# VHH binders against q96p44r230to412, part 23

Target 1, 183 residues: q96p44r230to412
Amino acid sequence: GFDILLGLDVNKKVKKRIQLSPKKIKGYEVTSKVDLSELTSNVFPEGLPPSYVFVSTQRFKVKKIWDLWRILTIDGRPQIAVTLNGVDKILLFTTTSVINGSQVVTFANPQVKTLFDEGWHQIRLLVTEQDVTLYIDDQQIENKPLHPVLGILINGQTQIGKYSGKEETVQFDVQKLRIYCDP
Key: E = the ipSAE of ESMFold2; O = the ipSAE of OpenDDE; V2 = 0.75 times the mean of E and O plus 0.25 times the DockQ between their complexes.

## First folded at step 14 (VHH; framework vhh_lunsekimig_d3)

Design v6 (at its last look DockQ between E and O 0.88; V2 from the best seeds 0.83)
Fold by OpenDDE, look of step 14:
Structure v6 (fold): chain B 183 residues (1-183), chain A 123 residues (1-123)
Amino acid sequence: as target 1 above (183 residues)
Amino acid sequence: EVQLVESGGGVVQPGGSLRLSCAASGFTFSTYSLYWYRQAAGIERELIAAIYSSGSTYYVDSVKGRFTISRDNSENTMYLQMNSLRAEDTGLYYCARKEYKYVPGTYETFDSWGQGTLVTVSS
């Protein structure tokens, strides 16, 4: 698997730490002054497998649309993204597609709005070659089909905590951001 | 409103040098990746260099070792230092900022471009 926070050197870039217990610092307070970007080749040198599990633990107050995690092409287009739409309180999953290059899956289940209650939640996306399944706090929310995907190009940027379509950093808190390759 | 204004183009002999500038306004310059494109006559516009917000850079193979992209965040200006220019480098050079927006099922792109600056490499 891949620790995305580690890959982006979040521990060096983010100065504010979140202490969740008297003795443990387990999270990062990301501010708009931080740029959490890295060459994808430095984070995913072999790219991503067709099947994987995305896991994040975060909280946020953002009321706009923002990408918790995204992999961009060299010219700034999204290949893979986990997007939180604070306006409609839904989650979007973007990945590649053999049909037209890109596909966006919308998770608009009413339970998705729980992510936007400003509390800590775990997002888990089980991605296979056929479908993507959203879990929130270990509860299965919804399964959506996928068109066949293409391998990602690794010559662009990997970023976390960006407004969608923009490169300003959102303010949010994160404990965990990982990819597991054995779903 | 996002504005990008290129300058520095001109006529130069093979082996010569030029320095292009892109003056930006209308957005938080330091947070954005920026790109240089060029378009030769009869050819599609091509990406030749990028500089990301983190400072990382990208170059297309044909310009590696000859071109250098840089930025001055205090001046809201991006640069392209072009050395060892060749005839095939002739074209209109554009500065660009990229943006996109999700729409149902996919995303749309909203790129900002300058007017371009002409670079002519000839004997």
Scores: ipSAE 0.869, ipTM 0.932, lowest interface PAE 0.5, mean pLDDT 95
Fold by ESMFold2, look of step 14:
Structure v6 (fold): chain B 183 residues (1-183), chain A 123 residues (1-123)
Amino acid sequence: as target 1 above (183 residues)
Amino acid sequence: EVQLVESGGGVVQPGGSLRLSCAASGFTFSTYSLYWYRQAAGIERELIAAIYSSGSTYYVDSVKGRFTISRDNSENTMYLQMNSLRAEDTGLYYCARKEYKYVPGTYETFDSWGQGTLVTVSS
């Protein structure tokens, strides 16, 4: 797998740490003044396979719409994104598509609202060639179909913690952001 | 209100140089990626260069080695140094700030553009 926090040099860029026990620090407090961006070719030099698992562990108080993680084209458009919509308390997943270049899947099950309780939560997205399945804190929440995907272009940026459609950084806490390519 | 103002265009002989400026206001300049586009008459605007928030740059093949994009965050200004100009470089040059919004099933764009500055390479 890929550790997205390592790929974006979070340990260098984020100085505030979260101490979860006296002996081990297990997270980062991301402030609005830091920019967590890197060329996608440096993070995912071979792109992403059509099937993968995204896993994140985060805590946030943001009530606006923001991208926990996104991969942009050279001209700043989303190819992949995991979006937390604090207005409607839903999760959006964006990926590539043979139809219109991209597709946006909405997870609006009432259980998704638990992500917005200001506590730590794990998000797991199991992405296959045919569908995407959302798990929250190890509970399967929803499964949604996908149109066939295209490979990503790696000549733009990968970013974490940005307001959706914008480039200001969201203040949030993060312990884990990883991609697993082998089931 | 986001404002982008291009300047520095003009008429120049083949092989000459120009330096374009894009003065920006109304947003946090240093955190945004910024873009130069070019438009020849009757053609869609085409991306020619980008400077990302990380400081990394992108150039299309036709301008690599001849054009250099840069930024001065203290002056909220992006630049395009254009050397070894060719007749094919003639066009209206725009700076851009990208923005989009999710809508059901997809996204919509509402990028910010300057008014453009004309570059003419002739004679």
Scores: ipSAE 0.764, ipTM 0.882, lowest interface PAE 0.9, mean pLDDT 90
ESMFold2 (binder alone), look of step 14: mean pLDDT 79; pTM 0.766

## First folded at step 15 (VHH; framework vhh_lunsekimig_d3)

Design w1 (at its last look DockQ between E and O 0.93; V2 from the best seeds 0.87)
Fold by OpenDDE, look of step 15:
Structure w1 (fold): chain B 183 residues (1-183), chain A 123 residues (1-123)
Amino acid sequence: as target 1 above (183 residues)
Amino acid sequence: EVQLVESGGGVVQPGGSLRLSCAASGFTFSSYSLYWYRQAAGIERELIAAIYSSGHTWYVDSVKGRFTISRDNSENTMYLQMNSLRAEDTGLYYCARKEYKYVPGTYETFDSWGQGTLVTVSS
């Protein structure tokens, strides 16, 4: 698996910490003054497998549309993204598509709005070659089919905590952001 | 309003050098990745260099070792130092900022471009 927070050197870039004790860091308070970006080749040198699990633990007060995590092409287009829409209180999952290059899956189940209550929540996305399943706080929310996907190009950037389509950083808190390769 | 203004183009002999500038305004310059494109006559516009918000850079193979992209965040200006220029480097050079927005089922792109600056390499 891949620790995305480690890959982006969040411990070095983020000054504000959420601590359990003087020696144990529970998470990070990310401010708009921080840029959490890295070359994808430095985070995922072999790219991503066709099947994987995305896991995040975060809380936020953002009421706009923002990407919790995204992998961009060299020219700044989204390949993979987990997007939180604070306006409609829904979650979007973007990935590649052999049909037209990209596909966006919308999770608009009423239970998704729980993510926007400003509390800590765990997002888990189980991605396979056929479908993507959303879990929130260990509860299965919804399963959606996927068109066949392409492998990602690794010569662009990986970013977390960005306004969708922009590169300004949102303010949010994060404890965990990880990819597991053997679902 | 986002504005990008290129300058520094001109006529040079093969082996010569030029330094292009891109003056930016209307957005938080330091937050954004920026790009240089060029377009030769009768050819599609091509990406040739990128400088990301993280400070990492990228170059197309044909300009590697000859071109250097850089930025001065205090001046809101991006640069392209071009050395060892070749005839095939002739074209209009553009700086760009990239944006997108999600729409149902996909996304749309919103790229900002300058007016371009002409680079002519000829003996």
Scores: ipSAE 0.897, ipTM 0.944, lowest interface PAE 0.5, mean pLDDT 96
Fold by ESMFold2, look of step 15:
Structure w1 (fold): chain B 183 residues (1-183), chain A 123 residues (1-123)
Amino acid sequence: as target 1 above (183 residues)
Amino acid sequence: EVQLVESGGGVVQPGGSLRLSCAASGFTFSSYSLYWYRQAAGIERELIAAIYSSGHTWYVDSVKGRFTISRDNSENTMYLQMNSLRAEDTGLYYCARKEYKYVPGTYETFDSWGQGTLVTVSS
């Protein structure tokens, strides 16, 4: 698997560390002054396959709408995004679409609200050519269909921890952000 | 309120140079990617250069090697150095800050624009 945090140079950019276990599992305290952004071609030089698994482990107090992870076009539009909507306590997944360029899938199952309890949670999204499945803390929550996807453009930025549609950094804690391209 | 003010446009002969400025206020300047667009008369705005929050830059092929985008975060100002100007570079030059929000099934854009600065390249 590919570590997105390392791909965005987290060790250089984030000074504050969190010791999370006796086994030296480390976490990062991302403050509003940090910019976790990198050119997508440096992070994903081959793009992303149509099937992959996204895994993240984070905690946050943010009550607004923010993108945990996003891949933008040259002109700053979302191609891929995992969005935490703190207003409605739901999760949005954005990906490309042959129809209109993009599609936004909503996960509004009541169990999604647990992500917003300020505790540590694992999000896993299993993305296939036909659907996307959300798991929270190893429990399957919801499966949603996808329209056919397009390959991503790699000439814009990949970012972590930004307010939705904006570029200010969200304060949150993270220990894991990974992509597995071999499911 | 987000405010973008372009300056530095003027009349120049082919082969000449101009330096455009975009003074910004009302947002955390260093956090944002910023963009230069141009618009010739009767034509849609064209993205010509970007400087991303990460510091990386992008240029459309027609200006590569001739134009250089840069920023000074301490002055909240973005620049476009334009060299080897051609008649086809004539137009209004705009700086932009991008913004969007999610709506059911998709997203909508709410970009901020300056008023533009006119560049005229003529013999």
Scores: ipSAE 0.799, ipTM 0.905, lowest interface PAE 0.8, mean pLDDT 91
ESMFold2 (binder alone), look of step 15: mean pLDDT 79; pTM 0.764

Design w2 (at its last look DockQ between E and O 0.93; V2 from the best seeds 0.84)
Fold by ESMFold2, look of step 15:
Structure w2 (fold): chain B 183 residues (1-183), chain A 123 residues (1-123)
Amino acid sequence: as target 1 above (183 residues)
Amino acid sequence: EVQLVESGGGVVQPGGSLRLSCAASGFTFSSYSLYWYRQAAGIERELIAAIYSTGHTYYVDSVKGRFTISRDNSENTMYLQMNSLRAEDTGLYYCARKEYKYVPGTYETFDSWGQGTLVTVSS
């Protein structure tokens, strides 16, 4: 697996730490002054495989639309994004597509609203070549089909915690943000 | 309201230099990546350089090594230093701030652009 927080140099950039449990689980308080951005070529030099698992554990009070994680093109367009829509209390997943370049999948099951209760939640997205499955706190919520994907371009930025379509940083807390690939 | 104002264009001989400026207002400048585009006659606008919020830069091959993008966050200004200018560099140069919003199934763009500054490279 790959730790995206470490890939974006979280230990240097985030000064505020959270003691989450006696298990030595570390957490980070991301403030609006922090910029968790890095060249994608430094974080994912081989890109991403068509199949992978994204896992994050976070809490937030933000009620706007924001990207928990995103990979942008050189000119600032989303290739991959996990988006928390606080207006409608839904989750969006963006990935590449052979059809029209990109696709955005909406997870609007009522159980998705639990992400917005200001508590800690784990998001898991199981991405395959054919579909994407959302799990929240180890419960399977929805499965949605995908059109075939393209490989990502690595010549732009990878970012954590930005308002959607914008580059201001969202204030939120995070303890885990990782990618797992099959061997 | 987001505003971008380019300046510094002019007429230059091949091999000459120009420095373009993009003065920005209406947003937190230091948080944003910024872009230079150019538009030659009969061609769509093309990206030529980017400078990210982190300070990392990108250049298309046709300008790499000749152009340098930079920013001064204290003055809310982005620059493009253009050296070794060629006739094919002639065109309108635009600075841009990129923005998008999600709509059902996709996203739509709402980029901000300046008015453009004309660069003419001729002998």
Scores: ipSAE 0.805, ipTM 0.907, lowest interface PAE 0.8, mean pLDDT 91
Fold by OpenDDE, look of step 15:
Structure w2 (fold): chain B 183 residues (1-183), chain A 123 residues (1-123)
Amino acid sequence: as target 1 above (183 residues)
Amino acid sequence: EVQLVESGGGVVQPGGSLRLSCAASGFTFSSYSLYWYRQAAGIERELIAAIYSTGHTYYVDSVKGRFTISRDNSENTMYLQMNSLRAEDTGLYYCARKEYKYVPGTYETFDSWGQGTLVTVSS
């Protein structure tokens, strides 16, 4: 698996900590003044497998559309993204597609609104070659089919906490952001 | 309003050097990755170099070792130092900022471009 927070050196870039004790860091308070970006080749040197699990634990007050996590091409286009739409209170999952290069899956189940109550929540996306399943706080929400995917190109950059389509950083708190390769 | 203005183009002999500038305004310069493109006559516009917000850079193979992309965040300016210029480097050079937005089922792109600056390499 991959610890994305570690890969992006969040512990060095973010000054504000959420602590359980003086020696135990529970999470990070990310501000708009921080740039959480890294070359994808430094985070995922072998790319991503066809099947994986994305896991995040976060809280936020953002009322706009923002990417919690995204992998961009060299020319700045999204290959993979987990997007939180604070306007409609829905979640978008973007990945590659052999049909037209990209596909966006929309999770608009009413239970997705829970993510936007400004509390801590865990997002889990189980991605396979056939489908993607959304879990919130260990509860299965919805399963959506996927078109066949392509491997990602690793010569671009990986980012977390960005406004969608822009490069400004959003304010949010994060405890965990990981990829597991054996779902 | 986002504005990008290129300058520094001109006529040079093969083996010569030029330094292009891209003056930016209308956005938080230091937050954004920026790109240099070029377009030769009768050819599609092509990406040749990128500099990310973190300072990491990218070059296409044809310019590696000859071109250097850099930025000065205090001046809101991006540069392209071009050395050992060749005839095939002739073209209009553009700086760009990349953006996109999600629409139902996909995303749309809407990039910002400068007016371009002409580079001519000839004997």
Scores: ipSAE 0.821, ipTM 0.910, lowest interface PAE 0.5, mean pLDDT 95
ESMFold2 (binder alone), look of step 15: mean pLDDT 80; pTM 0.772

Design w3 (at its last look DockQ between E and O 0.91; V2 from the best seeds 0.85)
Fold by OpenDDE, look of step 15:
Structure w3 (fold): chain B 183 residues (1-183), chain A 123 residues (1-123)
Amino acid sequence: as target 1 above (183 residues)
Amino acid sequence: EVQLVESGGGVVQPGGSLRLSCAASGFTFKSYSLYWYRQAAGIERELIAAIYSSGHTYYVDSVKGRFTISRDNSENTMYLQMNSLRAEDTGLYYCARKEYKYVPGTYETFDSWGQGTLVTVSS
């Protein structure tokens, strides 16, 4: 698997930390002053497999649309993204598509609203070649079908905590952000 | 309002050098990745270099080793140092900022461009 926080050097870039003890860091308080970006080739040198699990533990007060995690092309277009829509209180998953280059899956189940209560929650996305399943706090929420996907190009950027379509950083707290490659 | 203004273009002989500038305003400059494009006569506009918010850079193969993209965040200016210029480098050079927004089922793009600066390489 891949620790995205480690890959983006969050421990070096983020100064405000959530601590359990003086020697144990529980998470990071990300502010708008930080840029959490890295070349994708430095984080995912072999790209991503067709099937994987995305796992994040975060809390936030953002009431706009923002990307918790995204992988961009060299010219700044989204290949993969986990998007939180604070306006409608829904979650979007973007990935590649052989049909038209990209596809966006919308999770608008009423239970998704839980993510926006400003508390700590775990997001888990089980991605296969056929579908994507959303879990919140270990509860299965919804399963959606996917069109066949393409491999990602790794010569662009990987970013976390950005307003969608922009490159300003949002304020949010994060404990965990990982990809598991053996679902 | 986002504004990008290119300058530094001109006429040079093969093997010569030019330095292009892109003055930016209307957004938080240091937060954004920026791009250089060029368009030769009768050819589609092409990406030639990028400088990302992470500080890393990208170059198309035809300019690698000859062109250098850089930025000065204190001056809100991006640069393109062009050395060992060739006739095929002739064209209009544009700086760009890239954005997108999600719409139902997909996303739409809306990019910002400068007016361009002309580079002519001829003997």
Scores: ipSAE 0.862, ipTM 0.929, lowest interface PAE 0.5, mean pLDDT 95
Fold by ESMFold2, look of step 15:
Structure w3 (fold): chain B 183 residues (1-183), chain A 123 residues (1-123)
Amino acid sequence: as target 1 above (183 residues)
Amino acid sequence: EVQLVESGGGVVQPGGSLRLSCAASGFTFKSYSLYWYRQAAGIERELIAAIYSSGHTYYVDSVKGRFTISRDNSENTMYLQMNSLRAEDTGLYYCARKEYKYVPGTYETFDSWGQGTLVTVSS
């Protein structure tokens, strides 16, 4: 798969590490003073396929609305985003749409609130041509339909850990951020 | 409150140069990508250049090689150096800071704009 942390040079930009003893997995403590942004053309030079899997493992204390991962247009608009809404304790998925350029899918199942307990959680989004399915800690939570998508524009930025609609960096810990294009 | 103030516009002959400034306040300047837009009479504002928080820049084809966007984070100021100016560069030049929020099904924009500075390229 494709490692977004590697693509954004997180290992060079983030000094603080977290040693996770049982698996020897190393994590990163991202502070608000770091900017985790890169040109999308450098990270995803061929864009994204219509079907893919997004996987992340993170913990955070943020109570506001923030984008774990986003791909913006040249002029700063969301094409793809995985958004953690700490106000309502829900997850949003944004992708492109033939109808209005973009679509925002809301995952508001009560089980989504578990993401906001300040513990480590795995998010997996299985995106197909017809729908998106949310898994939290290997438990399938909810499946939602998608309108047909458009290919993304790669001439803007890919970012992780930003307050939604803004560019300040969220303080959070991350172990994994990956895209898998094969089933 | 976010404020953006453009300056440096004026009248210049074709082939001439101008340097625009955008003085910013009310936000953490170094964290934000910033944008120059241009509006000719009767036309929608169009993006011409961006300087991203990462330091990467973007230019539309019509200004590539002639315009240079830059920023000074210690002065909270973005610049646009415009060289080899042409009549079609005439217009009102705006700096912008982008903002949006999610609403059910989509997002809404809440961008901040300056008042604009007029550039006139006359024969």
Scores: ipSAE 0.801, ipTM 0.908, lowest interface PAE 0.8, mean pLDDT 91
ESMFold2 (binder alone), look of step 15: mean pLDDT 80; pTM 0.782

Design w4 (at its last look DockQ between E and O 0.87; V2 from the best seeds 0.85)
Fold by OpenDDE, look of step 15:
Structure w4 (fold): chain B 183 residues (1-183), chain A 123 residues (1-123)
Amino acid sequence: as target 1 above (183 residues)
Amino acid sequence: EVQLVESGGGVVQPGGSLRLSCAASGFTFSSYSLYWYRQAAGIERELIAAIYSSGHTYYVDSVKGRFTISRDNSENTMYLQMNSLRAEDTGLYYCARKEYKYVPGTYETFDYWGQGTLVTVSS
């Protein structure tokens, strides 16, 4: 698997930390003053497998649309993204598509609204070649079909905590951000 | 309002050098990745270099080793140092910032562009 927080050197870039003890860090308080970006080739040198699990533990007060995690092309277009829409209180998953280059899956189940209560929650996305399943706090929410996907190009950037379509960093807290292979 | 203004273009002989500038305003300059494009006559606009928010850079193969992209965040200015210029480098050079917006079922793209600056390489 891949620890995205480690890959982006969050421990070096983020100064404000959530601590259980002086030697035990529980998470990171990310502010707008930090840029959490890295070349994708440095984080995912072999790209992403066709099937994987995305796992994040975060809390936030953002009321706008923002990308918790995204992989961009060299010219700044989304290939993969986990998007939180604070306006409609829904979750979007973006991935590649052989049909038209990209596809966006919308999770608008009423239970998704829980993510926006400003508390700690775990997001888990099980991605396969056929579908994507959303779990929140270990509860299965919804399964959506996917069009066949393309491999990602790794010559662009990987970013976390950005306003969608922009590159300003949102304020949010994060404990875990990881990709697991071979689900 | 986002603004990008290119300058530094001109006429040079093959083997010569030019330094282009892109003055930016209307956004937090240091937060954004920026791009240089060029457009030769009768050819579509081409990405030639990028400087990302992470500090890393990208170059198209035809300019590698000859062009250098850089930025000065204190001056809100991006640069393109062009050395060993060739006739095929002739064209309009544009500075760009990229954006996109999610819409139902997909996302739409839109970009900010400068007016461009003309580079002519001719003997």
Scores: ipSAE 0.868, ipTM 0.931, lowest interface PAE 0.5, mean pLDDT 95
Fold by ESMFold2, look of step 15:
Structure w4 (fold): chain B 183 residues (1-183), chain A 123 residues (1-123)
Amino acid sequence: as target 1 above (183 residues)
Amino acid sequence: EVQLVESGGGVVQPGGSLRLSCAASGFTFSSYSLYWYRQAAGIERELIAAIYSSGHTYYVDSVKGRFTISRDNSENTMYLQMNSLRAEDTGLYYCARKEYKYVPGTYETFDYWGQGTLVTVSS
């Protein structure tokens, strides 16, 4: 697996820490002054496999639309993104597509609104070649089909915590952001 | 209001140099990646260089080693140093800030562009 926070040098860039348990599990307070961006080739030098699991644990008060994680093309367009839409309280997943270059999947089940209660929540996205499944706090919420994907280009940036379509950093707290390639 | 204003274009002979500037306003300059594009007569605008918010740069092969992109966050200005200019570098040079918004099923782009500055490389 890939630890995206470490790949973006979180320990150097984020100074504020949060103790999350008696076992001293670290959390990070990401402020608007922090830029968690890195060349994708430095984080994922061989790209991403067609199947993977994304796992994040975060809390936030943001009521706008923002990308928790995104991988951009060289000219700043999303290839992969996990997006929290605080306006409609839904989750969007963006990936590549043989049709039109990209596809955006919407998770709008009412249970998704739980993510927006300002508490800590785990998001798990199980991505396969055929579909993507959303779990929130270990509960399966929705499964959505995917059109066939393309591989990603690694010559742009990977970023965490940006307003959607923009590059200002969202203020939020994060414990975990990881990719697991094994089932 | 987002504004991008290019300057520094002109007429130069092959092998010459020019330094282009892109003055930016209306947004938090240091947070954004910025891009240089060029457009030759009868051709689509093409990306030539990027400077990302992280400080990393990207160049297309045709300009690598000849062009250098840079930025000065205190002056809200991006630069393109163009050396060893060739006739095929002739065109309008634009700076850009990229933006997108999600729509059902996909995303749409809403990029910001300057007016362009003309570079002519001629004997």
Scores: ipSAE 0.808, ipTM 0.912, lowest interface PAE 0.7, mean pLDDT 91
ESMFold2 (binder alone), look of step 15: mean pLDDT 81; pTM 0.785

